# Ledger of designs, part 12: VH-VL binders against Protein-tyrosine-phosphatase MKP1 (MKP1)

Target 1, 143 residues: Protein-tyrosine-phosphatase MKP1 (MKP1), of Arabidopsis thaliana (Mouse-ear cress) (q9c5s1r149to291)
Amino acid sequence: ECSKVADHIYVGGDAVAKDKSILKNNGITHILNCVGFICPEYFKSDFCYRSLWLQDSPSEDITSILYDVFDYFEDVREQSGRIFVHCCQGVSRSTSLVIAYLMWREGQSFDDAFQYVKSARGIADPNMGFACQLLQCQKRVHA

## First folded at step 22 (VH-VL)

Design q3 (from p2 with heavy chain Y103H)
Fold by ESMFold2, last read:
Structure q3 (fold): chain C 143 residues (1-143), chain A 121 residues (1-121), chain B 107 residues (1-107)
Amino acid sequence: as target 1 above (143 residues)
Amino acid sequence: EVQLVESGGGLVQPGRSLRLSCTASGFTFGDYAMDWVRQAPGKGLEWVAEIRSKAYHYATYYAESVKGRFTISRDDSKSIVYLQMNSLRTEDTALYYCTRERHFQYYFDYWGKGTTVTVSS
Amino acid sequence: DIQMTQSPSSVSASVGDRVTITCRASQSIRNYLNWYQQKPGKAPKLLIYKASSLQSGVPSRFSGSGSGTDFTLTISSLQPEDFASYFCQQGYNTPWTFGGGTKVEME
């Protein structure tokens, strides 16, 4: 399922990432592939790709890459594009980055941003480490 | 002041190897992706390889023309990027530039002066 | 791969002239187009990123425009230090590819 979270942000798993028709039907212009070590950039002639190598592990550090991700999301918004953010299942890695973005862009608490993403994608479930990291850096992303 | 200094170029025979080095200074090296770009004599520019920072798990990417023969690596403690060039061919003859990029941006904001690799028999 | 076609190959111009260089991509690259200046025997220098954003320290006589497939670099009033080669480069998808260059030389 390709879940719309914001006007320019969609979230899902590998099943959607490898289906060009679903991506095109949702007007996707950009892809953020959180699992570049597993999933290739399936359709480079159709979409702009940026990739990350994130493990779904409590010890994976997502804090260090957040502002690069935010800049990319804002770049997409400024171009009137639509970004599809995915990992394998669209549960933890991709949703954590989108939650962080909403905290930064909308000034939401972690809990409010998480509930907002979860209302759009019910299976959203950041691992404990990602949740802890976002809570710990909340002042930084709100600054 | 951002500075990139390449070294290790030279004249070698086809089939041999060279290792290029790029020493970086004037910025927080560990925050940036680093690339190699080459320019054959009298020709345009060709991207060769990228290596990302530690935060990006040192992910590497290669142009098809060098894949399997060249290996990019980095030593963050010394602020050095390497290009190990194996099985060199005459078409690898070029001036090799070390370049800096901020992740996801893919514009090369600082370049070294380059080091020349000549592959001939 | 995304092919970048640059024209003209060279242009003869005088100090004070308006110079226009074009770059065309084989597919849409949105605004992910960068421009570089290279003087003989020197490394390339970034001028413009994201089609129209000037790199810090670049004079305002340089401007970039375009989106999609067609892009233009303009030098509004050519200065003596602007005689150089200019290259476009797409930052849309790997492999990162460059145009063939445009040499701006004194008439």
Scores: ipSAE 0.791, ipTM 0.904, lowest interface PAE 0.9, mean pLDDT 92
Fold by ESMFold2, last read:
Structure q3 (fold): chain C 143 residues (1-143), chain A 121 residues (1-121), chain B 107 residues (1-107)
Amino acid sequence: as target 1 above (143 residues)
Amino acid sequence: EVQLVESGGGLVQPGRSLRLSCTASGFTFGDYAMDWVRQAPGKGLEWVAEIRSKAYHYATYYAESVKGRFTISRDDSKSIVYLQMNSLRTEDTALYYCTRERHFQYYFDYWGKGTTVTVSS
Amino acid sequence: DIQMTQSPSSVSASVGDRVTITCRASQSIRNYLNWYQQKPGKAPKLLIYKASSLQSGVPSRFSGSGSGTDFTLTISSLQPEDFASYFCQQGYNTPWTFGGGTKVEME
């Protein structure tokens, strides 16, 4: 399912990432592929791609890449584009990055941002390591 | 101030190997992707390879013309980027630049002076 | 791969002239277009990123415009130090590709 979280942010899994019709019907212009070591950039002639190599593991460090991701999301917003953020199932990796962005952009606590994303995508479930990292960096992104 | 200094170029026969080095200073090396871009004599610029930072798992990307023959790597403790060039061809003859890149932005904001590779039989 | 075509390949100009260089992409690259200056015997220098953003330290006589497939670099009043080659480069999707260059030469 292609879950709308914000006017410019959509989240999902590989099933949506490889379905051009769903992406086009949602007006997607940009892709953030969180799993570039598994999923290819399916439609490079249609969408702008940026890729990450994130494992769905508590030991995966996402905090060091957050501001690059935020800049990309803001670049998409300023262009009136729509970004589709995906991993394999759209559960942990992609949702964690979107939660972090809402914390930074909207000034929400981790809990509020998580609940917001979960209300838009019920299967959202950051792994324990990602959740811990976002809680720990909450002061930094709210600066 | 940001500085990139390439070395290791030279004259080599086709089929041989050469390793280029780029020493970086004046910035937090571990925060950036690094690239190699080459310029054949009297020609334009050609992107060759990229290596991402540790935070991005050192992901690598290559131009199709060098894929399988060239390997980009980095040593963050020394702030050095390498380009291992195997099975060199005469069309690899160029001035090779080391460049700095912000992840996801894909513009090259700092360039070294380059090191010359000449592949001639 | 995204092909970048620059025009003209060379331009003869005098100090004070307005110089316009164009770059065309083989597909839409939105605003992901960068411009570089390369003086003889020197490394390229970033002038403009994301089509129109001026890099720090670059004189305001340089400007960039365009989106989609067609882009322009303009030098509003050519100075002696502006005689150089200029390259466009797309940052939309890998592989990162450059235009063939435009040499701006005296007279």
Scores: ipSAE 0.781, ipTM 0.900, lowest interface PAE 0.9, mean pLDDT 92
Fold by ESMFold2, fold request of step 23:
Structure q3 (fold): chain C 143 residues (1-143), chain A 121 residues (1-121), chain B 107 residues (1-107)
Amino acid sequence: as target 1 above (143 residues)
Amino acid sequence: EVQLVESGGGLVQPGRSLRLSCTASGFTFGDYAMDWVRQAPGKGLEWVAEIRSKAYHYATYYAESVKGRFTISRDDSKSIVYLQMNSLRTEDTALYYCTRERHFQYYFDYWGKGTTVTVSS
Amino acid sequence: DIQMTQSPSSVSASVGDRVTITCRASQSIRNYLNWYQQKPGKAPKLLIYKASSLQSGVPSRFSGSGSGTDFTLTISSLQPEDFASYFCQQGYNTPWTFGGGTKVEME
């Protein structure tokens, strides 16, 4: 499923990432591929792609790349686009980045942002390392 | 302020190898992606390769024309980016520029002066 | 690959002239278009990014516009230091491709 989390942010897995019709039907203009070492950029003639190489591991550091991701999300919003953020299953890596963005953009706590994303996508489940990292950085992203 | 200095170019026969280096200064090297862009004599510009920072797991990307032959790498402790060029061909003859970019932005805000690679018999 | 076509290939102009250079992409690249200046024997220098954003230290006589497939670089009042070649480059998707260039030379 292609889960709408915000006006400009959609989340899902590889099954949606490789389905051009679903992406177009949701008005997607940009893709953030969290797993570029696994999933290719399926439709480069139709969508703008940016890729990350994130492991779904508690030891993966996502904090150090967050502001580049926020800038990309804001760039998409400013040009009235819609970004599809995906990993393999749309459970941990992609949802963690979107949770972080809501914490920063909306000033929400980790818990509130997580519940908001989970209400839009019930399988959202950041791994324990990502959850700990976002809790540790929430003071910083609220600045 | 920001400076990029390339070296390692030269004249080489087809099938041989060269290693280019780019020494960076005047900025926090570990925060940036680094690229190689080349310009054949009297021709336009061609992007060659990118290497991301440690935060991005040093992810690499290559132009199709060099994939499998060229390897980009970096040494953050020395602020150096490298281009290992194997199985060189005459069409690889160019002035090679080292460039800097912030991740995801894909505009090259600083360029070195370049180092010349000539591949001929 | 996204092909970038620049026109004209050269422009003869005088100091004080308004100069307009165009760049056309083979597909929509939204606003992901950058402009560079290259003087003979020198490396390119970034002028404009994301179609219309001026790089720091670039004079305000330079401006960029356009979106989708058609883009322009304008020099509102040409100065002696502006005689150079100008290149566009798309930052939409890999591979990052450049236009063929436009040489602005003294009439």
Scores: ipSAE 0.793, ipTM 0.900, lowest interface PAE 0.9, mean pLDDT 92
Fold by ESMFold2, fold request of step 23:
Structure q3 (fold): chain C 143 residues (1-143), chain A 121 residues (1-121), chain B 107 residues (1-107)
Amino acid sequence: as target 1 above (143 residues)
Amino acid sequence: EVQLVESGGGLVQPGRSLRLSCTASGFTFGDYAMDWVRQAPGKGLEWVAEIRSKAYHYATYYAESVKGRFTISRDDSKSIVYLQMNSLRTEDTALYYCTRERHFQYYFDYWGKGTTVTVSS
Amino acid sequence: DIQMTQSPSSVSASVGDRVTITCRASQSIRNYLNWYQQKPGKAPKLLIYKASSLQSGVPSRFSGSGSGTDFTLTISSLQPEDFASYFCQQGYNTPWTFGGGTKVEME
């Protein structure tokens, strides 16, 4: 259930986040916990943690935090690390951030980035609010 | 251009309360996390508390030594960070610095001059 | 908690000397190590972040190296304004912790 989306980016849910063996076997060095309200930082002695408190709600604003997230993903890539990005089920919140990153990093449209993530993780399904937000900010993240 | 100015320190007895303020200017205050870091006389630095920006739902974090006694808060309209310090102990005696950090990077790029808190009977 | 151990606690040096300060973490912190300079009566100032990146406006005689658990701050040629205390700090995981400091003083 630990889905590889890019050389340095893996996506999943809480079940993977609390399984140290799966994380280690995938060479994970960093964790982005999108649901710090619910999931604790399970293995702070083994992984670098950063946390967000995102709700899986159409009204949750993710665009105001995107560039901080992109900087973190780039920091991980530049030091040859691997980041595991998770929420509860690895469906909406975590996948939305990774889709946004691919739009920014690779210059992909929302639709192409979504298809790419979905091909790596079939259950990827950003809520309608996240999808609309990413479509609306497409030109900003492509610049 | 970036300035952080702390105030509200003083001499208090153990068990009493103080409220520290930090007025920020020269940057977009609402985009940054803010921290308090303290330095006891002749000692090293100890991180005390962090408050994130509105975009991060004002999440707060505390050192174990102050959890339950101290409360960090912010007023974005006034560009002020507060530290409410209750049930003060002699080991809380220190120079308290207000600091700025960019989310997820956790280095403190700007510091105020600090405000002194002395807790003694 | 990640403990940060600095050595030496003080060093006596002359202008022009090469000064080396060591910081050791109790666990790997990858490159998340920052260095600060503090003069008496003043707040710390950031010198180096992420082990080796020089903060804007900091002289090039300051350099940082290391990763994992062992880190070094080097002043290649000590200047009169460099007599101060130096602190390391880890930005890997909470709580954010500092080393005990190293005082660089005139011999």
Scores: ipSAE 0.774, ipTM 0.896, lowest interface PAE 1.0, mean pLDDT 92
Fold by OpenDDE, fold request of step 23:
Structure q3 (fold): chain C 143 residues (1-143), chain A 121 residues (1-121), chain B 107 residues (1-107)
Amino acid sequence: as target 1 above (143 residues)
Amino acid sequence: EVQLVESGGGLVQPGRSLRLSCTASGFTFGDYAMDWVRQAPGKGLEWVAEIRSKAYHYATYYAESVKGRFTISRDDSKSIVYLQMNSLRTEDTALYYCTRERHFQYYFDYWGKGTTVTVSS
Amino acid sequence: DIQMTQSPSSVSASVGDRVTITCRASQSIRNYLNWYQQKPGKAPKLLIYKASSLQSGVPSRFSGSGSGTDFTLTISSLQPEDFASYFCQQGYNTPWTFGGGTKVEME
């Protein structure tokens, strides 16, 4: 399912990523592919792609890419576009990046941002490593 | 000051191999993607290959014209990006530029002076 | 692949002239368009990124505009050091592609 998290942010898995009709019907203009080593950029003539090669592992470092990801989210917002953030199942990798963005953009705590994302995508479940990294980021911002 | 210095160019026959190097300085090399862009004599610019940083798992991308023949790689400990060119063709003749690229922005803000590759029988 | 078409291929101008170069993409690339200047025997130099953002150190007489498929590079008052070739490049999707270039030469 293509889950709307915010006005310009949608989250999902590969099943949606490879369905051009679903993407178009949701007005998607940009795509963040979190699993570029598994999923290709299916429709490069239709959408703007940015790809990451994230492993769904607690040892995967997502902090090093966050500012670039945030800039991309902001570009989409400023362009009045809509971004579809996807990984394989839309459970951990994609949702973690969206949670991180909400924490940064809206000043939300990890818990609040996570609950917000989960309310839109019930299966959202960042792995423990991603959660810990985001909690550490929260401490830096609010310290 | 950001500096990019290419080397390894030369004259080779078709079918041969050549390895280009680009040594970077003046910035945190590991934070940036690096690209090769070439320019045939009297012609325009052609993107060749990109390698992203460690944070992006050193993902690589290639122009269709060089896929399967060229390999881009990097050594962050030495601040060097490489271009291994195999099965060279006459149409690969060009000045090869090393360029710095910021992730997700995909513009080339710094360029080396280039190294010349000539493929001729 | 996204094709980038520049026009004109060459333009003759005098110092002080207003010069406009256009770049057209075969599809919408939103604002992911960059401009480069290349002088003979030199490497390209980034002038404009993201369609309209002026690169640090570039004179304010250079400006970029446009979105979607049509873009323009403008030199408000051509200076002697501005005689060069100019290239557009899309950063929308790989493979990254350049326009064919525009040579600005002295009239």
Scores: ipSAE 0.942, ipTM 0.963, lowest interface PAE 0.4, mean pLDDT 97

Design q3 (from p2 with heavy chain Y103H)
Fold by OpenDDE, last read:
Structure q3 (fold): chain C 143 residues (1-143), chain A 121 residues (1-121), chain B 107 residues (1-107)
Amino acid sequence: as target 1 above (143 residues)
Amino acid sequence: EVQLVESGGGLVQPGRSLRLSCTASGFTFGDYAMDWVRQAPGKGLEWVAEIRSKAYHYATYYAESVKGRFTISRDDSKSIVYLQMNSLRTEDTALYYCTRERHFQYYFDYWGKGTTVTVSS
Amino acid sequence: DIQMTQSPSSVSASVGDRVTITCRASQSIRNYLNWYQQKPGKAPKLLIYKASSLQSGVPSRFSGSGSGTDFTLTISSLQPEDFASYFCQQGYNTPWTFGGGTKVEME
């Protein structure tokens, strides 16, 4: 499913990423492909794409890309667009980035942001590495 | 001061190979994507290839005109980006610029002076 | 691929003139449009990024506007050092593409 997390943020998996009708019906204008080494940019004539090659591994460093991702999310917001953030299943990688963004943008704790995302996408489940990284980010922001 | 210095250009026959290098200084090289952009004599600018930083898994992207023939790579320990050009064609003749690129923004804020590649029989 | 079309291809102007260059994209590129200046024998120089953001060190007489498909680079009062070629570039989707360029010449 194409899960709406915030006004301009949607999350999902490859099944949605490759379905132009679902994307269009949800007013998607931008796409963040977290798994560019697996999933192509299916509809470049229709959407703005940014791709990452994230591994769903606890050793994957997502902190180093967060600010660039945040800038992209903010660009979308400022453009009155809607971004679809996807990985393979919309479980860990994509949700982690959205959680991170909410933590940063809204000043939410990891727990609050995670619950918020999970309320929209029930299968959201950042891997332990991503969760730990985001918790560390939280400490830095609130320290 | 940000500096990009290209080298490796020259005159080669079609089908031959060249390897361009670009040495970067004055900034944290590993934080940026690097691109090659070329300009044929008297013509406009053509993007050739991009390589992203380690944080982005060194992902590479190529113009269709060079796919399968050119390979972009980088050595962060040396602050160098390379362009391996194989199976060169006459239409590859151009001044090749090395450029610095910010991730996700995709503008080129610094350029080298370029190195000339001439492919001719 | 996204085609970028600049107009005019050349323009003659005098010092002090207001110069306007247009760039049109074959599809919407939102605000992912950048402008570069290139003087003869020199590398391109970034002037404007994200349609309207002035690059650090660039004189304020340069400005960019537009979104979607139509963009404009404006030089409010042309200076002698502004005679050059100007290129637009879209950063919307790969492959990154440039306009054909506009040469600003002395009248």
Scores: ipSAE 0.942, ipTM 0.964, lowest interface PAE 0.5, mean pLDDT 97
Fold by OpenDDE, look of step 22:
Structure q3 (fold): chain C 143 residues (1-143), chain A 121 residues (1-121), chain B 107 residues (1-107)
Amino acid sequence: as target 1 above (143 residues)
Amino acid sequence: EVQLVESGGGLVQPGRSLRLSCTASGFTFGDYAMDWVRQAPGKGLEWVAEIRSKAYHYATYYAESVKGRFTISRDDSKSIVYLQMNSLRTEDTALYYCTRERHFQYYFDYWGKGTTVTVSS
Amino acid sequence: DIQMTQSPSSVSASVGDRVTITCRASQSIRNYLNWYQQKPGKAPKLLIYKASSLQSGVPSRFSGSGSGTDFTLTISSLQPEDFASYFCQQGYNTPWTFGGGTKVEME
């Protein structure tokens, strides 16, 4: 399922990523592929792609890429576009980046941002490593 | 001051190999992607390869014309990016530039002076 | 792959002239278009990124405009040091591709 989280942000898995009709029907213009080493950039003639090679592991460092990801999200917003953020299942990697963006952009706590994302994507479940990293980011931003 | 210095170019016969190096200084090398762009004599610019930083798992990308023959790599401890060129062809003859690239932006804000590769029988 | 077509391939101009170079993409690349200047025997230099953003240190006589498929580089008043070749490059999707270039020559 292509889950709308915010006005310009959608989240999902590979099943949606490789379905051009679903992406087009949702007005997607940009794609963030969190698993570029597994999923290709399927429709490069139709969408703008940025790819990450994130492992779904607690040891994966997502903090090092957050600002680049935020800039991309902001580019999409400024272009009045819509971004589809996907990993394999749309459970951990993709949702974690969106949660991080909401924390940064909206000043939300991790809990509030997580609940917001989960309300749109019921299966959202950042792994413990990602959650811990985002909570640490929260402390720095809201301190 | 940002500096990129290429080396390793030379004259080689078709089918041979050559390894280019680019030494970077004046910035935090590990935070940036690095690319090779080439320019044949009197011709335009052609992107060759990209390698991203550690944070991006050193992901690599290649132009179709060099895929399977060229390998881009980097040593962050030495601030060097490499281009291993195998099975060289006459059409690979060019000035090879090393360039710095910001992640997700994909413009080349700094360039070296280049190193010349000539492939000829 | 995205093809980038520049026009004209060459232009003769005088100091003080307004010079316009066009770059067309084979598909929409939104605003992911960059411009470079290359003087003879020198490496390319970034002028404009994201279609219209002036790179630090670049004179204000250079400007970029456009979105989608059609882009323009403008030199409002050509200076002696501006005689060079200019290239566009798309940063929309890999592989990154350049235009064929435009040589600005002295009339």
Scores: ipSAE 0.937, ipTM 0.962, lowest interface PAE 0.5, mean pLDDT 97

